# Designs tried in a protein design chat: miniprotein binders against q9bqp7. Part 277

Target 1, 240 residues: q9bqp7
Amino acid sequence: VPQNWFPIFNPERSDKPNASDPSVPLKIPLQRNVIPSVTRVLQQTMTKQQVFLLERWKQRMILELGEDGFKEYTSNVFLQGKRFHEALESILSPQETLKERDENLLKSGYIESVQHILKDVSGVRALESAVQHETLNYIGLLDCVAEYQGKLCVIDWKTSEKPKPFIQSTFDNPLQVVAYMGAMNHDTNYSFQVQCGLIVVAYKDGSPAHPHFMDAELCSQYWTKWLLRLEEYTEKKKNQ
Below, E stands for the ipSAE of ESMFold2; O stands for the ipSAE of OpenDDE; V2 stands for 0.75 times the mean of E and O plus 0.25 times the DockQ between their complexes.

## First folded at step 24 (miniprotein)

Design ym19 (at its last look DockQ between E and O 0.08; V2 from the best seeds 0.00; counts 0 for: placed apart)
Fold by ESMFold2, look of step 24:
Structure ym19 (fold): chain B 240 residues (1-240), chain A 94 residues (1-94)
Amino acid sequence: as target 1 above (240 residues)
Amino acid sequence: SREELFERIFELIEKGDYEEALRLLREYIEKYPDNPLALYLVADILFDLGRPEEARKVLERAKELAKKTGDPDLIEYVELLERLLERLLEELKK
């Protein structure tokens, strides 16, 4: 129960969430400022259980791999995620040419994993674009805004070495999606509204990715949870 | 409450008070036998105490239950501990 409820949508700015397709997707650069990012808010409001289990996981991974092995593992996971997002931006950008694309960038199990999802994606409106909620004062960098099966979505791309067939297996990711959605809907750089979300989990071995669609009702439920996390973050900062 | 109990258990584990942590966890499992987090924590403590056969038995049940919940973090924690237990048990056979 947030004390300061605020709507996720801004009806004053748009009648239709499926506005006409722009010729070039929007890419607003992220600016340095003192207002918190979505990821910072979520990281700073982790439950005691989440913090404890993350530390145990690190300890167990180091026991399995050694310290150097763990460092290499985390570096490789980070690099694979970065390459995946770069490849998707290249694939979804209409101004990319054959000579501007690196064939090695496009060849990966993760890219193979999402091919069936990409067939249902069209009308790309934004790629790797900054969003700012001008009233609630938080920022983010979203992966993609596009139509998925005819519904305009904030789309978040995730890599995973293991199957995640259920939305519950993507715990904080739904909060990221709705936070980006709320920010976009209240950001003067964007002339359109988004009512749906999509989390796509791609797999290293090329197995079919799992899409987790979030309709407006589900987004509203997660929006309430996001507002609680933002409120908790703000209270912690007042006590610093 | 349940959350306060588990926060106490986490604190005990962090302090190395494994005997008391196990007592609280086993008492909880008597009342709620199908909680995968509680079962995982028992196995995790037993691993640190050098009781891997007991840990393996508990962890198999935790794995079944964790997959039903769809909690990806817990599934990963369970599977990681399982790999560590299998390695330790193979070493002990030698």
Scores: ipSAE 0.706, ipTM 0.936, lowest interface PAE 0.7, mean pLDDT 85
Fold by OpenDDE base, look of step 24:
Structure ym19 (fold): chain B 240 residues (1-240), chain A 94 residues (1-94)
Amino acid sequence: as target 1 above (240 residues)
Amino acid sequence: SREELFERIFELIEKGDYEEALRLLREYIEKYPDNPLALYLVADILFDLGRPEEARKVLERAKELAKKTGDPDLIEYVELLERLLERLLEELKK
């Protein structure tokens, strides 16, 4: 049980989105502060086993590809992910804000992969928007807040070189999603509340993406796990 | 129960305890050698451990068994992992 319990949902906010569909999605810039990001918290609280396995994988890949080859591989994976997010932001943005659609960004296997998910996405409220939890003292940049199949969700888009048909195979992604939800629900820059999460795993070859829907109950379960990770991070920083 | 065992395995995978997950899966496979889901999970973990050639061998068996069971979801997962694994192996040969 977390020592510092805080609710994921804000009882002061109505679950009913105020009917005014904001014509323009929110895009709050991330402020560079001494406040840790969700990603930083998760990275620094990986288990020794997770770190060891990742390092072993890295070493093996370096042995097979060489150091330069591995750097190139890593850079390519990162670039592909970035381009995918940029393409999604362009697709989900209102037409009036569409800068010159780089048509080349839209011709990716990842974009093809998520087409069936995008059909069920509507009512986009935020894109690449910063969230801050003032009480728990963490920040994050969420990918998207939109309705998925009529339910308002924090949506996190992921690229994977492997199939992830099970939510458990998405590692810390569920924690990231609920961390964003909890922060947004208590961030004064947002007037609405989110009760659901969605992880979408896209594939390079255009194979149908796997959606992992997280209802309020599942979000609450992962929220407890997130709080434990945050406490661990805080303890580690006090001892440094 | 089988369900409880797989839940535990998934929890271990989520925590990144792949060695313990593999141990439990191997023990299960010794008792139930024709379970395609167990073999799929072994292949999946081996992939994450950077052991793609071993993953391929296990996945081939998983595919054969999955087709025999007729589980469409598992067949889809195996085929997708196979495609992604082959792509990775091709990239590693470059």
Scores: ipSAE 0.398, ipTM 0.762, lowest interface PAE 1.3, mean pLDDT 89
ESMFold2 (binder alone), look of step 24: mean pLDDT 82; pTM 0.790

Design ym2 (at its last look DockQ between E and O 0.83; V2 from the best seeds 0.77)
Fold by OpenDDE base, look of step 24:
Parts: structure tokens; sequence; C-alpha cells
Structure ym2 (fold): chain B 240 residues (1-240), chain A 94 residues (1-94)
């Protein structure tokens, strides 16, 4: 049980969108400060086993590809992910911002992969927007807040070369999603709250993406795990 | 605990004490013969020791078990090691 329990949902916020919700998605810039990001917390609280296996994988990849080959591989993976997110932001943005659609960004297997998911996405409220949890003292940059099949979700887009048909195969991604939800629900920059999460795994070959929907109950379960990871991070930093 | 045992094995591998790591892994596998991670680690150590034929045999079993668990990371690690073993074996035939 977390020592510092905090609710994921804010009882003071209504689930009903206020009629005054701006037609334009929110894009709050990430402030550079000493506050840890969700990603940093998760990376610094990996198990010894996870750290060991990843380091060993890296060494073996260098053995296979060489040092320069591995750098190129890593750069390509990063670039592909970045381009995918940029393309999605462009697609989900209002038409007035679409004038600069780089058509080349839309010609990817990943974009093809998510087309069936995008059909069920509507009511975009935030894109690439910063969230801060003031009480728990962490920040994050969420990909998207929108309605998926009529339910308001924090949506996290992931790229994979391998099938991830189960939510368990997404590792810490559920923790990331609920961390963003909890932060947004208590961030004063947002007037609404979210009760659901969605992880979308897009595939390079254009095969149909896997949607992993997280209802309020599942989000609450992962929220407890997130709080434990955050406590572990805080303890590690006090001892450094 | 199992976690403490594996942590010790990881420390031994990092220090290059492969013989003691293999001993601990073999003892574990005697009790838990169907653990794909343990089998993967044995194969990986055998590869570092220049014993690729033995590594291949152990890794085949690890691969089968890893696929049953559905752990995509472990499957990736197994497949990477498999490619490295095969490359080494091809070089040794030359």
Amino acid sequence: as target 1 above (240 residues)
Amino acid sequence: SEEELFDRIFELIEKGDYEEALRLLREYIEKYPDNPLALYLVADILFDLGRPEEARKVLERAKELAKKTGDPDLIEYVELLERLIERLLEELKK
C-alpha cells in the first residue's frame, strides 16, 4: 500500500464537458524545471532484472550491428516515433492548422495501422500537452485527450515492430497513462477530468493497431502501482 | 528469494564470474526446469565462454518456453542471441 495515497480522480470536477470547452485542443508547453517527468520516474524505478536485461540486449545489439550501426538503429527508432507523433498531431488538429500538412508524414505504415482507431476518435481536447501534479510533484507530456468510442480518454500512441496484443505486453505504458490522468485531473490548467485510458500500439507494416482500453477500475489498479513507483523514486533520490 | 538469487546471478555475470553464475543457474533449473529466463541466461553465458553449440541447444528450449509465456522482450533477447550464435558458428566453420 502506498504511504502517500492520493486519488486518481478529482471529485470536485464534473465528468460533463462544460459547454465552454474550447473548440481548439489545449497545448500547454512543458516547463523545464527540477520536477521529475513520468518517464524519468519509470526509468529510474525499473527492476534490477529489467535494467540488467536491457543493458545486455544493448551489448548484444552492438555486437550484431557494431557501435555505429547501433547508433543508427537507435536514431531511426527515435525518428520514426517522432514522425508518427507529429503526423498524429497534424491529423487530430483542427483543419485550420492543417495547411502545413507534410504529406510525406502521412505516408507511413504506422499511420495506416491506426486508421481504424482514428475513426473512433472524436472530441479532441488536448494534444501534446503538459500536465503537472503539484501535490505528488511530477510532470508529463501527454499525447492526446479525446473521446474514444464516446468515452473521454488519455490516449497514448506507441510504435512497435512486434505484435503487442495484450496490455501486459506494454510494460510500464499503463502506468504512464494513469500518471498522466492523475496529473491532468488535478492540474489547474484543465477544467475537466478523465476516467479512462487508451494505449494504441501502431505497427510499422501497417497491420491493424491494437487498442488497449483501460476503464476506471483498471486505471485505479494501475494508479496504485504508479504511486508505489513514485515513492520508490522519491526514496532513491533522498538517499543520493 | 528467487529475486535475490537472480540479482546475485546478474552481479556475477557483470563481474565476469561465469562459472559461479552457471552453477547457481543450473541449481535453479534443477528445481525449476521450465523457466525461460534461466535457460536464456545459461545460453548467454555459454556464448560468452565460446561454447556456441552448447548455447544453441539450451537456447532452443528457452525459445520454446519464451513463446509460451508471451513475453515480447524475452523473445527478442532470445532471437538476438540466436542470430549471434548462428553467426559465430558460421565463422567457426570457415
Scores: ipSAE 0.786, ipTM 0.953, lowest interface PAE 0.5, mean pLDDT 91
Fold by ESMFold2, look of step 24:
Structure ym2 (fold): chain B 240 residues (1-240), chain A 94 residues (1-94)
Amino acid sequence: as target 1 above (240 residues)
Amino acid sequence: SEEELFDRIFELIEKGDYEEALRLLREYIEKYPDNPLALYLVADILFDLGRPEEARKVLERAKELAKKTGDPDLIEYVELLERLIERLLEELKK
């Protein structure tokens, strides 16, 4: 029920790219002069409940770990996430990067966790690639576009210390996926579109990752929620 | 509305008006006895009020209900508070 509806899919584009053309995955650089980002929009439109609980959690973590302990914890989480994404980009890139591959990067519980998912991933079309929505004027950096079990998906990789077996356990992650999808489908740097999404939650201990597949209908439902968040963000920035 | 009620409760907690926050939460729990967020907030306030045995009892129920919802953030908040409560109870035995 957004005030200004816009479609997630582009009827002028095929969702069936020509698989006979061997190519290097797209990696479009992020442009500094395009604002806002998907993650900024989501951060700035958190509910009052979400803001309160997050601040309370931070306060309790500091009580448990101390100020320095909390800084170390958050630094380690960030570093592990960064290294996980770097490893996945390396694994999914053409073999021309094999000689430069960091062995320590590949040896992690998170990488072990996703091995069974990676067996079902093929036809990588984009890695760590910028997207922009030409009409709605937002930007993002998607993790991966590839086939998962024969379906071309925007794939988002997440790390977690806790099991997230259901898509509702991932809260804003589906919004992030569909925002990237909508942007890609209306970005002139891309010649095809994607109608499915995949969220992969990897675990620190190497336990099998949970895939959360999103078909076109589910993506359309989350797209409506994304448009509401973007609309809310726009209204907040008008008021400054 | 429910959202307005919880926004008011959050404001009261932030200002340290714990007794009024508890009154509103208890009134809500009489109507909705199986809401894990409300139970978590009661336990959280009781912990800050220095009533960790009471907080532990309420939190046990909140934990069970939070796991049923599949809300990983609420589960984490509950488990963190549980660790803090148990640590305080152990310190009090010393």
Scores: ipSAE 0.724, ipTM 0.942, lowest interface PAE 0.6, mean pLDDT 86
ESMFold2 (binder alone), look of step 24: mean pLDDT 85; pTM 0.821

Design ym20 (at its last look DockQ between E and O 0.07; V2 from the best seeds 0.00; counts 0 for: pae O 8.4 > 1.5, placed apart)
Fold by ESMFold2, look of step 24:
Structure ym20 (fold): chain B 240 residues (1-240), chain A 94 residues (1-94)
Amino acid sequence: as target 1 above (240 residues)
Amino acid sequence: SREELFERIFELIEKGDYEEALRLLREYIEKYPDNPLVLYLVADILFDLGRPEEARKVLERAKELAKKTGDPDLIEYVELLERLIERLLEELKK
C-alpha cells in the first residue's frame, strides 16, 4: 500500500478533446530534467530476482551466441524497435514527411502485425510526446494518444520476435502506461485527460498483434502499483 | 521468509556454491514440487556442473509448467537453457 496516494484522474479536466484541437498531433519535446523518467524509476526498482535472472540470461545468451553475436543480437532488436516506432509515427501523423525509404519502413512484419489494430485507431492527439507529473515529480515519453474503438487511450507499442500464443500484461508495461496517463492528466501542456490504456504486442512474423485494453478501473489498479514503485525509488534516493 | 530464501539461493549461485544452492532448492521442491522457476534453477545449476542429461529431464518439466503460467521471461530462459543443453549433449556424443 502506498503511503502517499495521489489520484490518476483529474476531476477538473474533460475526457473529450476540444473541437478546435490542432490537426497535428501533439509532440512535446522531452527536455533535460533532474527528475526521474518512468523508465528510470522502473529500472531502479527491479526486484533482486529480476536482476539475477536478467544477468543470468545475458550470460547464457553470450554462451550461445558469443560476445560479438550477442552485441549483434541486441543491436538488431533495438534497431527493429526503433524502425517500428518510426513507422507508426509516420503512419499516424498527417504532417510526417516521407523519407528516402519510408515505403521500406512500412514493409515490416511488425507493421503487418498491427494493421488490424490500426483500423480501429482514430483521432490521434499525441505522438512520441513528453509528459510530466509536476506533483509526483516524474517524466516520460509516451508513444501515442488516440481513440481505440471509440475510447481515448494512452497506447504503448511493444515488439516481440517470437509469436507467442499467450499475451499477458508484463508487470512493467501496464505500469508504464498508467504512469504516462497520470502524468499527462496533470501536465499543463495538455488540456484534456485520458482514462483508458492500450498495450499492443506486435510480432516479427506478421501474425495478428494482441491488444490489451485497460479500462479506467484496471488503470486505477495498476496506478496503485506504479505509486508503490515510485515510492520505492524515492526511498532509495534518500538513502544515497 | 520466501524472499530471503531465494535471495540466499541467488547469492549461492553467483558465488558458484552450487551444492548448497541445490540442497536449498531440493528442500523447496519437497514442499512445492511444481514451481517452474525452482525447477529451472535446478536445471541451470546441473548444466554448469556438467550434468546435462539430468538437467534436460528437470528442464522438460519446468518447460511444461512455464507454458501453463504464460510467463514470457521464464519461457525464454527455459528455451535458451534447453538449446544450450542440447548443444552440449550433441558435443558429448562426438
Scores: ipSAE 0.717, ipTM 0.939, lowest interface PAE 0.7, mean pLDDT 85
Fold by OpenDDE base, look of step 24:
Structure ym20 (fold): chain B 240 residues (1-240), chain A 94 residues (1-94)
Amino acid sequence: as target 1 above (240 residues)
Amino acid sequence: SREELFERIFELIEKGDYEEALRLLREYIEKYPDNPLVLYLVADILFDLGRPEEARKVLERAKELAKKTGDPDLIEYVELLERLIERLLEELKK
């Protein structure tokens, strides 16, 4: 049980998005502060098992590709992910703001993969927007807040080259999503609340993306796990 | 549905329950024989479980089927895993 329990949901905020203000999606810039990011907290609090699995994978990949080949591979994966997020931001942004859609960004297997998910996405509220939890002292950059099948969600987009999305430490993705939810729900820059999460795993080959929907109950369960990870991080930093 | 089955398999892999994931994949193969993607996933899980000889056998079939489908991405993944298996087997002989 977390020592410092804090709710994921804010009872002072209404779940009803006020009026359909055709408002431009929020894009709050991430401020570089001494405050840890969600990603940093998760990376530094990985379990021994997670570390072991990642190191084993890395060693196998280095054995196959060599050290330089592995670095190149990792760089390419990162670049592909970045391009995918840029393409999604372009797609989900209002048409008036996107004068120059790089058509080349839209011609990817990953974009093809998520087409069926995008059909169910509407009411975009935020894109690539920073969130801060002032009480719990962490920050993050969320990919998207939108309605998925009529439910307002924090959406996190992931790319996978392999049919196994799990090789790249995707185990903490649900924690990342709920961390963003909890921060957003208590961030004064946001006037609304989210109760659901969505992880979308896009595939390079254009095969249908896999949506992982998280309802309010599941989000609450992962929120408890997130709080434990945050406490562990805080303790580790005090001992350094 | 096929989608629900894959969801469950991925959830199991996420939890590190590779044996149960492998069981479900095998059941899927029985229902849908000669799916090169499924065979690839089986081989990949077997490799992760430290069963490279079994992985090799399954992957050989996946490779044959992948070549017939002409899916270049799947062929690439199969070839990569094949090389990884071969190298692991060579290391285990030392």
Scores: ipSAE 0.013, ipTM 0.273, lowest interface PAE 8.4, mean pLDDT 84
ESMFold2 (binder alone), look of step 24: mean pLDDT 82; pTM 0.772

Design ym21 (at its last look DockQ between E and O 0.49; V2 from the best seeds 0.00; counts 0 for: pae O 3.1 > 1.5)
Fold by ESMFold2, look of step 24:
Structure ym21 (fold): chain B 240 residues (1-240), chain A 94 residues (1-94)
Amino acid sequence: as target 1 above (240 residues)
Amino acid sequence: SREELFERIFELIEKGDYEEAIRLLREYIEKYPDNPLALYLVADILFDLGRPEEARKVLERAKELAKKTGDPDLIEYVELLERLIERLLEELKK
């Protein structure tokens, strides 16, 4: 159980839009900070099992592909993820639809994979937007805040070469989503809150993406786990 | 505890103390014969020991169980090791 509990939701906020809110999605710039990012907290609190298996996997990949082959593989995976996020920001941004899009950016199996999901996404409120939890002292860069099938969600887009049909197969991704949600709900740059999450896993071959919806109760359960990881991170840094 | 046992097994594997690692893994599998991670680790060690026929046999069971769990990382680890085992078996035929 966390020693220092903090609520994920802000009872002083509504999920309803302010009538004067701009129609352009929010894009709060990421600032240089001493405080840790969500991704760094999660990386620095991996279990010994996770660390061992990842290092073993790297060793086996190098055996299969060679050193140079592995470097090319990892570079390509990173590039594909970056291009996927850039393409989604372009697709979901009303202002960028007025500009000529890079057609190569849109020619990906990952974009084909998410088309059926995008049909259910509307009311985009934020894209690639920084969040900061001012009390718990962590930052993040969320992918998207939008309605999915009528529910306002923090949406996290993931690329995968392997099927992830269940939410438990996404490991720490639910923690990322709730950490972003908690930060956004307590960030003065945002006037509204979000109570639901969505993880969308897109596939390189264009197979239909898997959506993993998280209602408020599930988000609260993962929030507790996030607070434990943040507490573990803080304890490790105290001992450095 | 289970966590402490596997942390010891990981340390033994990294040091190359495969005999002790297999002993601990086999003791665990006696209690929990359907654990896909334990079976994967046995197959992984057997591959490094140059015993790919035995590794393949154990890995087939690990693959079946890993697919039931839906753990995509374990499935990937199993499939990667399977490719390496098959490559080694083909090289040994030549």
Scores: ipSAE 0.707, ipTM 0.933, lowest interface PAE 0.7, mean pLDDT 86
Fold by OpenDDE base, look of step 24:
Formats: sequence, C-alpha cells, structure tokens
Structure ym21 (fold): chain B 240 residues (1-240), chain A 94 residues (1-94)
Amino acid sequence: as target 1 above (240 residues)
Amino acid sequence: SREELFERIFELIEKGDYEEAIRLLREYIEKYPDNPLALYLVADILFDLGRPEEARKVLERAKELAKKTGDPDLIEYVELLERLIERLLEELKK
C-alpha cells in the first residue's frame, strides 16, 4: 500500500465533459523544470528483473548487429516512432491548424495499422500536451485525450517492431497512462476529467493495431502501482 | 516469493555464478515445469557457458510454452536467442 495515497480521480471535477467540444485541442508546452517526468520515474524504478532482461537483450542485439548496427537500429526505431506521432497529431488536429501535411508521413504501415481505431476516435481535447501533478510532483507529455467509442480516454500510441527495442516500456505503458490521467485530473490547466485509458499498439506492416482499453477500475489498480513506483523513486533520490 | 527467487538468480548470473543459478532454476522448474521464462533463462545461461546444443534443446521447450502463453516479449527473446544459437553452431562447424 502506498504511504502517500492520492486519488487518481478528482471529485471536484464533473465527469460530464462540458458539451462545448473545444474547437481546438489543448497543446500545453512542457516546462523544463527540476520535476521528474513520468518516463524518468518509470525508468529509474524498474525491477532488477526488468533491468536484467533489458541488458541481456541489448547485449544479444549488439552481438547480432554489432555496436554500430545496434545504434542504427535504435535510431531508426526512435525516428519511426517520432514520425508516427507527428502523423497522428496531424491527423487528429483540426484542418485549420494543419500545417502542410507531409503526405509522406501518412503513408506508413503504422498509420494504416491504426485506421480502424481512428474511426472510433472523436472529440479530441488535447494533443501532445503537458500535464503536471503539483502535489505528487511529477510531469508528463501525453499523446492524446479523446473519446474512444464514446468514452473520454487518455490515449497512448505505441509502435511495435520486431525485435522490440524496449520490452520494459511495454510492461510500464499502463502505468504511464494512469500517471498522465492522474496528473491531468489534478492539473489546473484542464477543466475536465478522464476516467479511462487506451493503449494502441501499431504495427509496421500495417496489420490492424491492437487497442488495450483500460476502464476506471483497471486504471485505479494501475494507479496504485504507479504510486508505489513514484514513492520508490522519491526514496532513491533522498538517499542520493 | 517467485520475485525474490528470480532476483537472486539474476544476482548470481551477474556475479558469474552460473552453476548456482542453474541449480535454483532447475529446482523451480521441478515445481513449475511449464514456466517458459525459467526455461529461457536456463537456455540463456547454457549459451553463455558455451553449451549451445544444450541451450537449443531447452529453448525449444521454452519456445513452445511461450507461444502458448502468448507473451509477445518472451517470444521475441526466445527467437533472438534461437538465432544466436544457430549462428554459434554454424561458426563451430567451420
């Protein structure tokens, strides 16, 4: 049980999104502060098992590809992920704010993969927007807040390639989503509350993406785990 | 706990005490014969010890079980190790 329990949901915020579909999604810039990011917290609180498996994978990949080959592979995966997120932001942004759509960004297998998910996405409220939890003292950059099948969700887009460069990230993705939810629900820059999460795993070959829907109950369970990770991080930093 | 056991196994591997690590893994497998992660770790250690034929044999079972569990991450680890084993075996034939 977390020592410093804090709710994921804010009782002061109405669950009903005020019907005013904001015509423009929120895009709050990330402020570079001494405040740890969600990603940093998760990376520094990996279990010994997760660290071991990741390091072994890395060593094996270096053995297979060489050091330079592995660096290139990692760089390519990162670049593909970045381009995918940029393409999604462009797709989900209102037409009036669409800078010249690089048509080349839209012709990816990943974009093809998520098409069936995008059909169920509406009411985009935030894109690539910063969240801050002032009380728990962490920040993050969320990918998207939108309605999925009529439910308002924090949506996190992931790319999957074989081999996966960060197997550890897959296990912590639910924690990342709920961390963003909890921060957003208590961030004064947001007037609405989110009760659901969605992880979408896109595939390079264009095969249908896999949606992982997280209802309020599941989010609450992962929130407890997130709080434990945050406490562990805080303790480690006090001892450094 | 299972977690504590695996943490100890990882510590042993990091220290290069492969014999004790394998012993603990084998004891675990006796109790839990269908655990693909434990079998994978045995195969991985055997590979590091320069015993690729034995590693392959253990990994075959790990692969079958991993596919049944549907864990995509473990499947990827198994497939990577399989390729490494095959490469080593090919090099040893030269």
Scores: ipSAE 0.026, ipTM 0.483, lowest interface PAE 3.1, mean pLDDT 86
ESMFold2 (binder alone), look of step 24: mean pLDDT 82; pTM 0.762

Design ym22 (at its last look DockQ between E and O 0.84; V2 from the best seeds 0.77)
Fold by ESMFold2, look of step 24:
Structure ym22 (fold): chain B 240 residues (1-240), chain A 94 residues (1-94)
Amino acid sequence: as target 1 above (240 residues)
Amino acid sequence: SREELFERVFELIEKGDYEEALRLLREYIEKYPDNPLALYLVADILFDLGRPEEARKVLERAKELAKKTGDPDLIEYVELLERLIERLLEELKK
């Protein structure tokens, strides 16, 4: 149980913005400061098992590929993820005109993988937008806020070379989603709130992506786990 | 606790104290024979000890169990070690 519990939802907010709102999705700039990001909190609170296995995996990859081969592998994985997110922002932006380079950006297995999901996405409210939880003092950069099958969601796009058919296979991804959700719901840059989450795992070979929908109750359950990780992070920093 | 047992095993592996790590893992597997992480760690140690035939046998069971869990990281660890074991076995035939 967290020592300093805080609600994920804001009772002072509605999830139905005014029809007169602008049609352009929000893109709040990320402002670098001293408060921790969601991803830093999660990285700094990995279990000893996760840390050991990650380091062992790195050692084995270097044994298989060599040091230069491993560096090239990790660089390519990073670039694929970056291009995937850039392509999705372009696809979902209503005012962006596609160019030849955008067309090449759209030609990937990951984009093919998510096509069936994108058909169910509408009403985009935010893209690559900063969030800050002013009370709990953490920040993040969410991928997307949009309706999925009629439900307004914080949507997180992930790439994977291996299938993740169950939400448990996504480890900390649900924590990342609810952390963004809680921050957005208590961020003065946003006039609405979101009660649902969606994790979309896309595959390099173009296989159909797996959507993992999170209703409000499931989000609340993961929110408690996020608060514990944030508390652990804070305690760790006090002892350093 | 179980967490403390695996943390001790990780420390032993990092120090290269493989005999003690194997002893702890084998005692654990006797009680919990279907733990894919424990089986993976045994195979991983056996590979480093230059016993790839034994490692391959243990790893086949770990692979089967890892796929049932849906843990994509463990599946990747197992498949990576499998490739390394097969490469070593092929080199030893030469």
Scores: ipSAE 0.694, ipTM 0.932, lowest interface PAE 0.8, mean pLDDT 86
Fold by OpenDDE base, look of step 24:
Structure ym22 (fold): chain B 240 residues (1-240), chain A 94 residues (1-94)
Amino acid sequence: as target 1 above (240 residues)
Amino acid sequence: SREELFERVFELIEKGDYEEALRLLREYIEKYPDNPLALYLVADILFDLGRPEEARKVLERAKELAKKTGDPDLIEYVELLERLIERLLEELKK
């Protein structure tokens, strides 16, 4: 049980979207502060086993590809992810911002992969927007807040070369999503609340993406795990 | 505990004490023969020791078990090691 319990949902916020659908998605810039990001918390609270295996994987990849080859591989993975997110932001943005659509960004297997998911996405409220949890003292940059099949969700887009048909295969992604939800629900820059999460795994070959929907109950379960990771991070920092 | 054992094995591997790491892993596998991580680590150490044929045999079992568990990371690690073993075996045949 977390020592510092905090609710994921804000009882002071109405679940009813205020009827004014903001015509423009929110895009709050990330402020570079001493506050840890969700990603940093998760990375620094990995198990010794996970850390060891990742380091070993890196060494083995260097053995396979060489040092330059591994750098290129890492750069390509990063670039592909970045381009995918930029393309999605462009697609989900209002038409007035679409005039700058680089058509080349839309020609990817990942974009093809998510087309069936995008059909069920509407009511975009935020894109690439910063969230801050003032009480728990963490920040994050969420990909998207929108309605998926009529339910308001924090949506996290992931790229994979391998099938991830189960939510368990997404590792810490569920923790990331609920961390963003909890932060947004208590961030004064947002007037609404989210109760659901969605992880979308897009595939390079254009095969249909896997949506991993997280209802309020599942979000609450992962929220407890997130709080434990955050406590572990805080304790590690006090001992440094 | 299982966790303590693996942590000790990791420390030993990092120090290059492969023989003691193998001993601990083999002892563990005797009790828990269907642990894909333990089998993967044995294969990984055997590869570093220049014993690729033995590594391949152990890794085959690790791969089968990893697929059954559905751990995508472990599957990736196994597949990477498999490619490295096959490369080494090809080089040794030349």
Scores: ipSAE 0.803, ipTM 0.958, lowest interface PAE 0.5, mean pLDDT 91
ESMFold2 (binder alone), look of step 24: mean pLDDT 84; pTM 0.814

